# Designs tried in a protein design chat: VHH binders against MYG1 protein YER156C. Part 6

Target 1, 338 residues: MYG1 protein YER156C, of Saccharomyces cerevisiae (p40093)
Amino acid sequence: MNSVKRVKLNSKMSKQICTHSGSFHADESLAVYMLRLLPEFKDAKLVRSRNPKDWEASDILVDVGAQYDGVKFFDHHQRGFFETFNEKYKTKLSSAGLIFKHYGRDIIKTILNNKVSSSDLDLLYDKVYKQFVEALDANDNGISKYTIPKDSNLEPNFRDNAISIPGIISGMNPNWNEDTSDESFDRCFARASEFIGGVFVTLVRGYGQSWLPAKALVAQAIDERMDVDKSGKIIVLPQFCPWKEHLYELEREKNIEKQIEFVLFTDSSGAWRVSTVPINSTSFQFRRGLPEPLRGLRDEELSTKSGVPGCIFIHAAGFIGGAKSKEAVYELAKMSLA

## First folded at step 19 (VHH; from y1 with D31E R103W)

Design y4
Fold by OpenDDE, last read:
Structure y4 (fold): chain B 338 residues (1-338), chain A 122 residues (1-122)
Amino acid sequence: as target 1 above (338 residues)
Amino acid sequence: ELQLVESGGGLVQAGGSLTVSCAASGFTFSEYYMGWSRQAPGKERELVAGITSGGSTYYADTVKGRFTISRDNAKNTLYLQMNSLKPEDTAMYYCAKGDWYHWGSPYKFDYWGQGTQVTVSG
């Protein structure tokens, strides 16, 4: 009589997430959304409260409770809080950063349906923080994007807060002359959380499904560069992809820094492009430009003057051009190397 | 081999102060969340205080304002300064290592020392 030990399906009691009541911000909005992406918190109840009894009853607190322990308390408002993402970052974490720091890998895995290697996951983990979460942390903690020299009279030409994610979320709060009940705030919070969550998921998918795969393409193009041109200064991509960051990193890894000067690829229209390589990821200056006499020319005029049939354009600034064929853009690149 | 060795426990009168220490070895101490737990006779083990690799601290409500957790990464040592001790603070105090690598996700402690006994006389 084989006693089938009825594995008591421990009815996984739905967990409870707690954040503060009242006006809400982008950081806790994202924090709550991120948590709910995880299986553990997928069906979690959200309580917005400043009551310690509610805190006690909750499984995890974000942006409330004045504590950080990495288990239950994920607040950053308390004195003596100095946590950053890692040693490479100086930005103090907000609730968004705290949750991402602890759960970010799992969150990314979830968003990408576990179709990511461990090594790639680590790369994405850092990338997502650097490109998205850090800015939210900074905003919430009042950290400026810029280090402005003391003697600089730099004034913004315009205000962009209203078009920023934090600004948008701020605007999603109930107005003072509207229903300002807790229920109203809760409804608005839910919308805000969904909004920023949607942006976040899109971003993560972009990095995981677009940016990351491009690395392999760039690597292959670099490896084949000598077959393209004996100088090794021209690479060919099979299509447009985000190649710039990968190029710099791969050049460094391969000890061929600053050697590649032109990138050829097909755009979405089927036309070929010849792109210069910026000096660095933030520079508008390129390593080598397209020929100055040809800059700004188009179509027949460009083709005639260059002697290259099938040219479409060269940008006036000289950083990019296009032609109807691979051979044509190659010739344009070669002309520039000369 | 990973080791956590607690020291500094003893008998102290109510209202007194005591500092317990934990010497850590066998892992990169500076990269981990560390904490103190205690277990009184007949009671469950409870978290007393925690400290992240970045120096952020957590305290149980029962010890908040009285206890201070700190770490010296150069010495691979965790400390718990206990002030205004009460008889209810009597327990075996355990040093705990988090399962969190500063690049990872902490959920729980994964290693404890043998403990040091703290006894507060009323």
Scores: ipSAE 0.000, ipTM 0.265, lowest interface PAE 12.8, mean pLDDT 90
Fold by OpenDDE, last read:
Structure y4 (fold): chain B 338 residues (1-338), chain A 122 residues (1-122)
Amino acid sequence: as target 1 above (338 residues)
Amino acid sequence: ELQLVESGGGLVQAGGSLTVSCAASGFTFSEYYMGWSRQAPGKERELVAGITSGGSTYYADTVKGRFTISRDNAKNTLYLQMNSLKPEDTAMYYCAKGDWYHWGSPYKFDYWGQGTQVTVSG
């Protein structure tokens, strides 16, 4: 009589996420989506409720419960709540920011299929917050993008809320004259969560698969800069990539700040570009411009006047130009250094 | 080198009060979740209290209302004020550093002190 040891399938009871019922916003929509990206919450049940009994029965609460403890309660509506992402940020967190703060690295890892180094993960963690999550937190907490003096007569020229992610999510709620049952809200919430989640995942993938790889290209170009030009002021990228932010950071890391003045690369058409380097990430002013007499010229006229064959254009503002060959753009850069 | 050094443990009578402290060094204290865990003989280590970098607190149900966790970032020191102590609170109390900037869960600590013994006599 072979005693079939009933392997008690420890039915790992699926975790339960709770958020508030009724009208929903972008922050908890994203928070729920982010949690569900994690293995721990992948199969979690979502309950939208303002009932404390449901809170008690849940494993994690987002945007409901009026407390933050970093374990179960992730709300920001309570008095005395002043949590920010880190010391560099002044924006009070919403439920999205709270979840991202605690789980953001794992979320990013999950989205990128664990193909990210620890150092890169930290970079992405900060980048994703700064570029996406902070704005959601700010919006939810009623923080303006701009510091406007109280006595300023500044009025917006137009409204852009409807084209914003929070505005879109708001519009995904049931209308007052439609089915406003809890079930209807839940259905709409699910859709909203998927929508913003899709945007978020796309963004993270972009940073991880496009922005981050560009760092290595820029680093390599910097390392090879002396082979390009003995001045070290010209770098060559194998193709266009988001190089600007990486350049500044790498210059700092390598203690060569403000040394690089021109970036050469091939664009999507196969033509070569000569780009100036802005003085900083927010400035339109360049460290060194292309020659003023050549600005705004094109094709044969430019080639003739510059003495460089195969020129295509130099922008009127002098911050970028193009030519048919690497040699040509190099000569333009070199001419600008003289 | 990262260090957490607990102090303040001792023998106290039931109903009494005790404050334990943890001196932190070797990392930016103000940026990390910190916690107190305890381990009684024959029992598993359990989280007693936690505090975020921003000062939000967590308490185990067993100590809620009796214990207060606090931090002084200027002194790189973590505190646990224990009131209304019970014999069941007898344990080695450990200071714990959260993982990188609250990554994961406050239950995920990456460094522990050597502990300070708290004994509550009945």
Scores: ipSAE 0.036, ipTM 0.365, lowest interface PAE 5.3, mean pLDDT 90
Fold by OpenDDE, last read:
Parts: structure tokens; sequence; C-alpha cells
Structure y4 (fold): chain B 338 residues (1-338), chain A 122 residues (1-122)
């Protein structure tokens, strides 16, 4: 009679997350979602409450409780709160930033199914904050994107709050003339959390699965550039990828800043592209443009005038062109270097 | 190599004060949650105080109002000022580095020093 010792699966009591009741914002919506990505909080209950008894009963508080201790309390509304992501950032953290600061690496690992090296994880950790979470923190804390001189009469040409993530989340609250019960807010919050969480996960996947792999391609292309052209000014990518940011960084790392002027790659149609390199990441000006006489021309006319068979187009502004073959785009690039 | 070296422990009378220090090396000290844990004979190690990279603090209920945790990032040093010491505070005090990398729980530590003995005589 083999006594099957029923291993009492110690029912790990589900954790409880607490945030504030009432109107909700993007920061705590994301914070809650992020926590639930973690194994520890995957099945956590959410309580939206301003009652201290509920706080006491909870394992972690986000955006409520007027305290930050890095253990249980993750609020930023209290006096004397000055926490930032790290020394490189001046933006005060909101609940999103606080949770990301403490759990962001694990969150990223979880989203990417642990298919990320330690070095890459750190890179992604910083990148995700810089490109996404900081803006949420800033918005929640009322920090402007721009340093505007006090005497500037700069007025926006349009309003974009409604198309911003915080604006969208704000709009997901119950209307004043609708059901404003706690239950209604909770339902809306759940939806908001899923919404922003979806955006966040997509972003992280993009960085981890698209942006990050592109770095290696660009690096390799740079390393092979002298085999492509003895000038070292042309690189060839095996396919389109987000190359610009990586190019600038890699040029700095390799002490070859501003040397590369053209990037060749295949697009999704199988055609080849010849792209100029912007002067910097925010500029529309390129280091070197495609030939001015050829700009705006297409197909046979372009091919005839350039003397390069199989040309498809050169943009009127001269920053990009295309052709049917690698050789053709290479020739266009070479013509531009001349 | 990561190192945490505690100092400042000793014998003190009940009601007295003592400051223990922890010198950290081998990692970017300023970026990590740091803490003090203590272990008394026959008892489990317990978290006494914690401090975030930005200076926000946590205290166990048993030491709240009496102990102060602080950090000097320029010196890579963690401090614990202990006031109004009680015999119950007698323990080996350990400096602890927060686990910032693995599952990010700030109250989880991945590295401890060798400890400094604090003895409070009643």
Amino acid sequence: as target 1 above (338 residues)
Amino acid sequence: ELQLVESGGGLVQAGGSLTVSCAASGFTFSEYYMGWSRQAPGKERELVAGITSGGSTYYADTVKGRFTISRDNAKNTLYLQMNSLKPEDTAMYYCAKGDWYHWGSPYKFDYWGQGTQVTVSG
C-alpha cells in the first residue's frame, strides 16, 4: 500500500497589489501590468483602495501610501521624494518608473523569454527607460519635454494629448455622467492596464527582437566596409534593419565617426536601396546626398541619365534611392562620392 | 571581485550608540539597493534596514526610530547608526548588496559581507 505522500503543494498565497482608487493614470496602470509579468505577482490580486487597512494587507503598493522604501511602498506623491532612474536621469520617477527601476531587468527578461545576454539586458534596460518609461514619469510628474525659456511665446501648433498614451489612458476613465462606482473604475482600470501593457510589451519586443539584433548586422557591415569599397564610405546590410542609431554609436566606438556616407540594403520587395546617412539622429540633412541631377527621376529616365541599368528611383530630396540590383545601388553611391 | 567589508562593531552598554560601516568594492555601489541584516545566536538572519540608490530608507519595526541607515556613494560606503541600543540588538551585523539584476526584488540580497559583531550588555 504505497502511501502516495500527497506533497501538499503549499498553495503559495497569491500576492496582493494595491493602488489608489478613483481616477487612474498611465503610470500605475503600467506599474500594475509590469508587476503581473513577474512570476511572483503573476496571480496577484489587485486592490484599488485608499484605506490603510487594505495597504497593510497588501504585499506591494504602487502610487499609493505616500511612501517609497523599495520593498513594499512604491509611491511618489510624498514630500521629500527625489528618486530618479539613475544618476544619468533628472526626471523624478512615477510609480511606473519606480517599478521599472526595481524590476525592469526581470520584466525585460520575462518578455523576451530569457533570450538575452546580461550585457544586452543592461542595454535594453536603459533603452526602454529612456525611450518609454521616462516620458511617462515626466508626464505624471508634470515635467515638460522641453526647456522653454520663460520669455518664449512658443505656442503649440496643435494639441497631441489625446493621442498620447497618458491622454488615451485618461480618456479610459469613466465619464462623470456614467457609472462612477468603484467597480466601474476597476473595470476601466483593468482595460487601461492591458492597453498600456500591450504597448509596453510590443515596445520591449521591438527593442529586443528587432533593434538589438540590428546592432550586430551594422557592426558586421562596418567591419566589411573596406571590402565593399576601398573608401570605407559604403556599407552593405543584408536586409533592412534599424541601422541609424547603431551606426552612430558604432562609429564612435570604433573611432570612425562620420566616415560612412551610404548604406545599401534590400527592402521587403527584394529591391535594393541606397540610403544616405543623416548628419545626426535628429537631422534631416545627410552627410552626402545622391546626385542632384538625378533626384526625383525614376525608372528608365533615371537609368538612362545615370548610365546605371535597373534604377527605380531617387528621392527628390536626394536622401534615398532604389534599384533592382546591388550593383546598381553601389554605382549610384559611387557616383555620389565622386 | 565583489567585496563588502563591515567594521565598527563592538561591545556597548544598553542605551548606548554605535555606528557600523561597510566598505563596498567590485560593483557600481551607487546603483544598488543596500541593506543591513543581523543574525543573533539561534535566530534567523533578519533585515534591519535598507536604502535605495536614491536614499529612500526602510527599517524593521524593531529598530525604527533608533537606527539610521545611510550611504556615501562617493566613498562606496554604507552606514548604520544605532542609537538606544538594547540587549536584543546583540547580533552579527551584515552588510548586504541588493539583487538588482535577478527578479529585481529590492529586499532580496545576493551578496553579504563577513559581518561585524555588535554586543549590547544589559
Scores: ipSAE 0.088, ipTM 0.613, lowest interface PAE 2.2, mean pLDDT 91
Fold by ESMFold2, look of step 21:
Structure y4 (fold): chain B 338 residues (1-338), chain A 122 residues (1-122)
Amino acid sequence: as target 1 above (338 residues)
Amino acid sequence: ELQLVESGGGLVQAGGSLTVSCAASGFTFSEYYMGWSRQAPGKERELVAGITSGGSTYYADTVKGRFTISRDNAKNTLYLQMNSLKPEDTAMYYCAKGDWYHWGSPYKFDYWGQGTQVTVSG
């Protein structure tokens, strides 16, 4: 009997997370995973139970207990529950949204190994909610993706539940004709929680490690735009990055909204691209298109007709093109400004 | 304890209207597609209407334009508004719970209520 065993015997203050037993879904699967990212709950015991004695013994409950107090109870099924992420959102929270609302900054910070400023953390907190967690909240609360006219008899053209995250998680439950013991449900829950947690962490890392750092590249490209072309309408990125939403925000911040019309960038092969700028982040219409007579042309034909050596292509819709050199894509953008 | 409890059935004159309700408990109602089926005496049970968790609806051809399915996720209640009722609509009406996955069909149902009788005379 050593000191390690004695510590285990006296660990009655260890944290315990509780959620409901039986069939599980995406929101509590993610909620439990998110809690376990926090230092307080990283070694927490998970109990899946509908027994009030287990609830009483737990430090935090998600998706069970019919209460929300922001401390111990994080359920959303009770009457009078109207909580949203903040005043900018109308979507009612699920248990995942509740955990993210209260702990999301700490969760993101942990995933990124504290490599994020306070202001960047605020940006990521809203970004991750908007892009991932809100949809889970909406799905769990039965909120339609689209506002559908009253009395519509709209029928789907195809079935997509099996490829959605909520549908995938539901399919991880034991089938009716398999072992349906509590132990089987708990094992399946562990797999589901790990799956959706991995998706979530990958997304957070993508925003924190790829999307967020791209802001600095776009800001620099904007500051240098007059050296690229005196119109100020063309920017150059040293390589591809996720630039679109940053562009719109930086234009607003710098009081140059809607001014930039072309973005030039390169890939790892050394080839160059010229992209138009959409009117807004959700539009397929662009502020200024590549020249209509050149759309759909490739290689030598494009180079000859444009008068620009080294062209590779211009997309048929005119929103992007490619060439072998920076100078070539600049000339394609420049002639589009005429 | 999973339960589906139908109510609101009764006797109605042809051409009349009636709303049946289904109170659901024991599961997260908003996450499942729900439906109404009916069984007339001597007939097979048939799906009348369905509604997804996202609010999209299905109607059998025999009721399309006359019946409206709806749900109130805050009250865990499913509704069927039946207008322009015909004697052929006489049946026991059952609330049905689908599964999350729509495996093979968007209206594959795994639980049914006890039903409420709708009788249309005349």
Scores: ipSAE 0.000, ipTM 0.092, lowest interface PAE 22.6, mean pLDDT 85

Design y4
Fold by ESMFold2, last read:
Structure y4 (fold): chain B 338 residues (1-338), chain A 122 residues (1-122)
Amino acid sequence: as target 1 above (338 residues)
Amino acid sequence: ELQLVESGGGLVQAGGSLTVSCAASGFTFSEYYMGWSRQAPGKERELVAGITSGGSTYYADTVKGRFTISRDNAKNTLYLQMNSLKPEDTAMYYCAKGDWYHWGSPYKFDYWGQGTQVTVSG
């Protein structure tokens, strides 16, 4: 029933979700889970069917029906389907991406118990798509992570399918030599949907409750950096937080790109760390390293050679070190600037 | 600030054609589900047509085959071509922006223009 005509045409108290029968994959497993997070579909009946009468009886269809109309049908298999998350992406949506595109903000608000501002919600919506949902869309549509030369003779060093989310979900289907009835597939689907849903919810909570609050801490640390050192190249976080991506964004916003070279913070044990800043969020190459003669040294040897009491270590590659005090890690960073 | 400005409405004879346009500003037009709704006197607002960011379309049964929705993302403009107009198409036609931010169905819209009147004599 098309509920947009008039509210009285949608007389159902409980909703029905439909997806295809048979073998299932990660995208519809997540799509169904995401829908059930919404108040409207929380108690919805799930029908897994390729029968058009079941499609007609359903309120929303994912990954089946060969249509995308933005209201009832959310399939991506049909000819002429080109939808992406937005203009910044080339990855074609799967059913998971379609549901997240349409409902992702409501889903995130529900997961976070409505404890999120509108501005923060926009950030989380973009973050969750980029870090999780896009890869599922890409996998389902057969999009390669890398552009690989067609005549390449690349060989993998190992196989990793069994530890990937799509591979794990595929393995949750009934084996060919077991009960392959519709009932068996439906039971296995429920397990798969719960599994990927748990992964998704954990990730969303991590971004909303840990990653997102860290932005304010990083912003404050940047604003106070001249009090730490006159160079403005060293910041101090009042406590450990996931700072890297926020640092790059805030540098851009504040027109100080690439200026910060060291970040000082406490670890979970209360010891202090001095970290350089990676060139970008996925690189282990750094803007400025800790002193080369000190790399790989530990404890008393490091303290003696550096002249800094209370050192614990400097990584062999020079991108991070540790010491017992804030003053010690500051001195290690300061040496590196000269 | 968000703005949707409709134009192109008017008086037309039954069987005739009209195109209405909606100029959008204050948001990233290309990222949103957009639609045309209408409201006739004494009736509830009805979604007439919708279009996704990628160009997939929806039409109410009452207008399917007669109306065509389109968008020009470069010009931030939404269009509704109305052909074979009938007296029952007489209504105020509103441009609508999809509501990704509210709690609810993708059928929800969070912003509406002031509307353009279409009157079909018959």
Scores: ipSAE 0.000, ipTM 0.200, lowest interface PAE 18.6, mean pLDDT 85
Fold by ESMFold2, fold request of step 32:
Structure y4 (fold): chain B 338 residues (1-338), chain A 122 residues (1-122)
Amino acid sequence: as target 1 above (338 residues)
Amino acid sequence: ELQLVESGGGLVQAGGSLTVSCAASGFTFSEYYMGWSRQAPGKERELVAGITSGGSTYYADTVKGRFTISRDNAKNTLYLQMNSLKPEDTAMYYCAKGDWYHWGSPYKFDYWGQGTQVTVSG
């Protein structure tokens, strides 16, 4: 039959999730939380155990059991395990990545209350893996963010472990001089799982409810750009939204790469902003900057020197400026084109 | 057009062996989880064996150690080698394609072949 069908594993009335006992990490803390978001497992018993009898009694195992079969066992520690998210990725999956690979679409759909199209779901599935889950997989598997030459004498400018998600989770384990019983570890695990789960859910909602809808706003602004200015280099958004990634993608799709140089929008106070466009999403270099003599100026001084009433500021590096009216930010953008 | 065509079923004596195969077309076979399910008269469909795109395998407890699933991505073909067959293995065996976008546990499947009958006499 040509329909989606879920195959039964076991006739048990209550489901059981298993992971290892003892010290815990971000990997299984997230994996357990993600499973608990699914209708099948939301009331499941959690067992943290290294006893094979508990493994046999469980419906699904994460980060324990030294197997990956895509149904019951979702461990990544065994020899010969090389699974990645898909062919576009080199990062070996951790148990979090395995659960997300198999359940990520259902998880995202649940977080968004089933208010997401199949096409949007595919986009979010890829986005969430790339922006969040991949880094956890990499961290758990000891993959360096950068390839550093063996002979380099590079030293970090500061330590960041305590503000990283893996570092925070590690610090949520019982201290050596506290109660280190299995009960204490399990209690601390529950806190850690809730913490990383909250971060994950917030991120998914942000992409699904804010980032994704912004694409339509940017697309409309691009389509209307000739009504804003005949150059086609200035677009107007009806409000602030996360526009940068969408702009680059839409330029490519519409065969107008690198043409747009300024983005005008309102902030929450009703004031107007004029933003430059970086050469790419990670660069501090821009396609065209705001005028050099005006950078770092504010208020009356800026308005007088620019000849534009109602200016508020231009950033010292020239990336962005502000004014009280749409006409004012348009004039700042237009003079920058000259 | 997406197609899964099973073959190799038939009548086999208890204790015997049989290999069934599934020819796939209309999708990029190497990118999908694939599986074999079976349905005996009056029973619900049961996942018998599964194999990921990367070659990791699953087996139902009732067949573990007796059945071997494999895939040949160059030929777009899925196989199930069945050894030490029992009368309880009598069923229609279906090749199944995983749903790329709706993975779950148990695996969600979005397409099945018409099946091949395996009958084990005893």
Scores: ipSAE 0.000, ipTM 0.263, lowest interface PAE 16.7, mean pLDDT 86

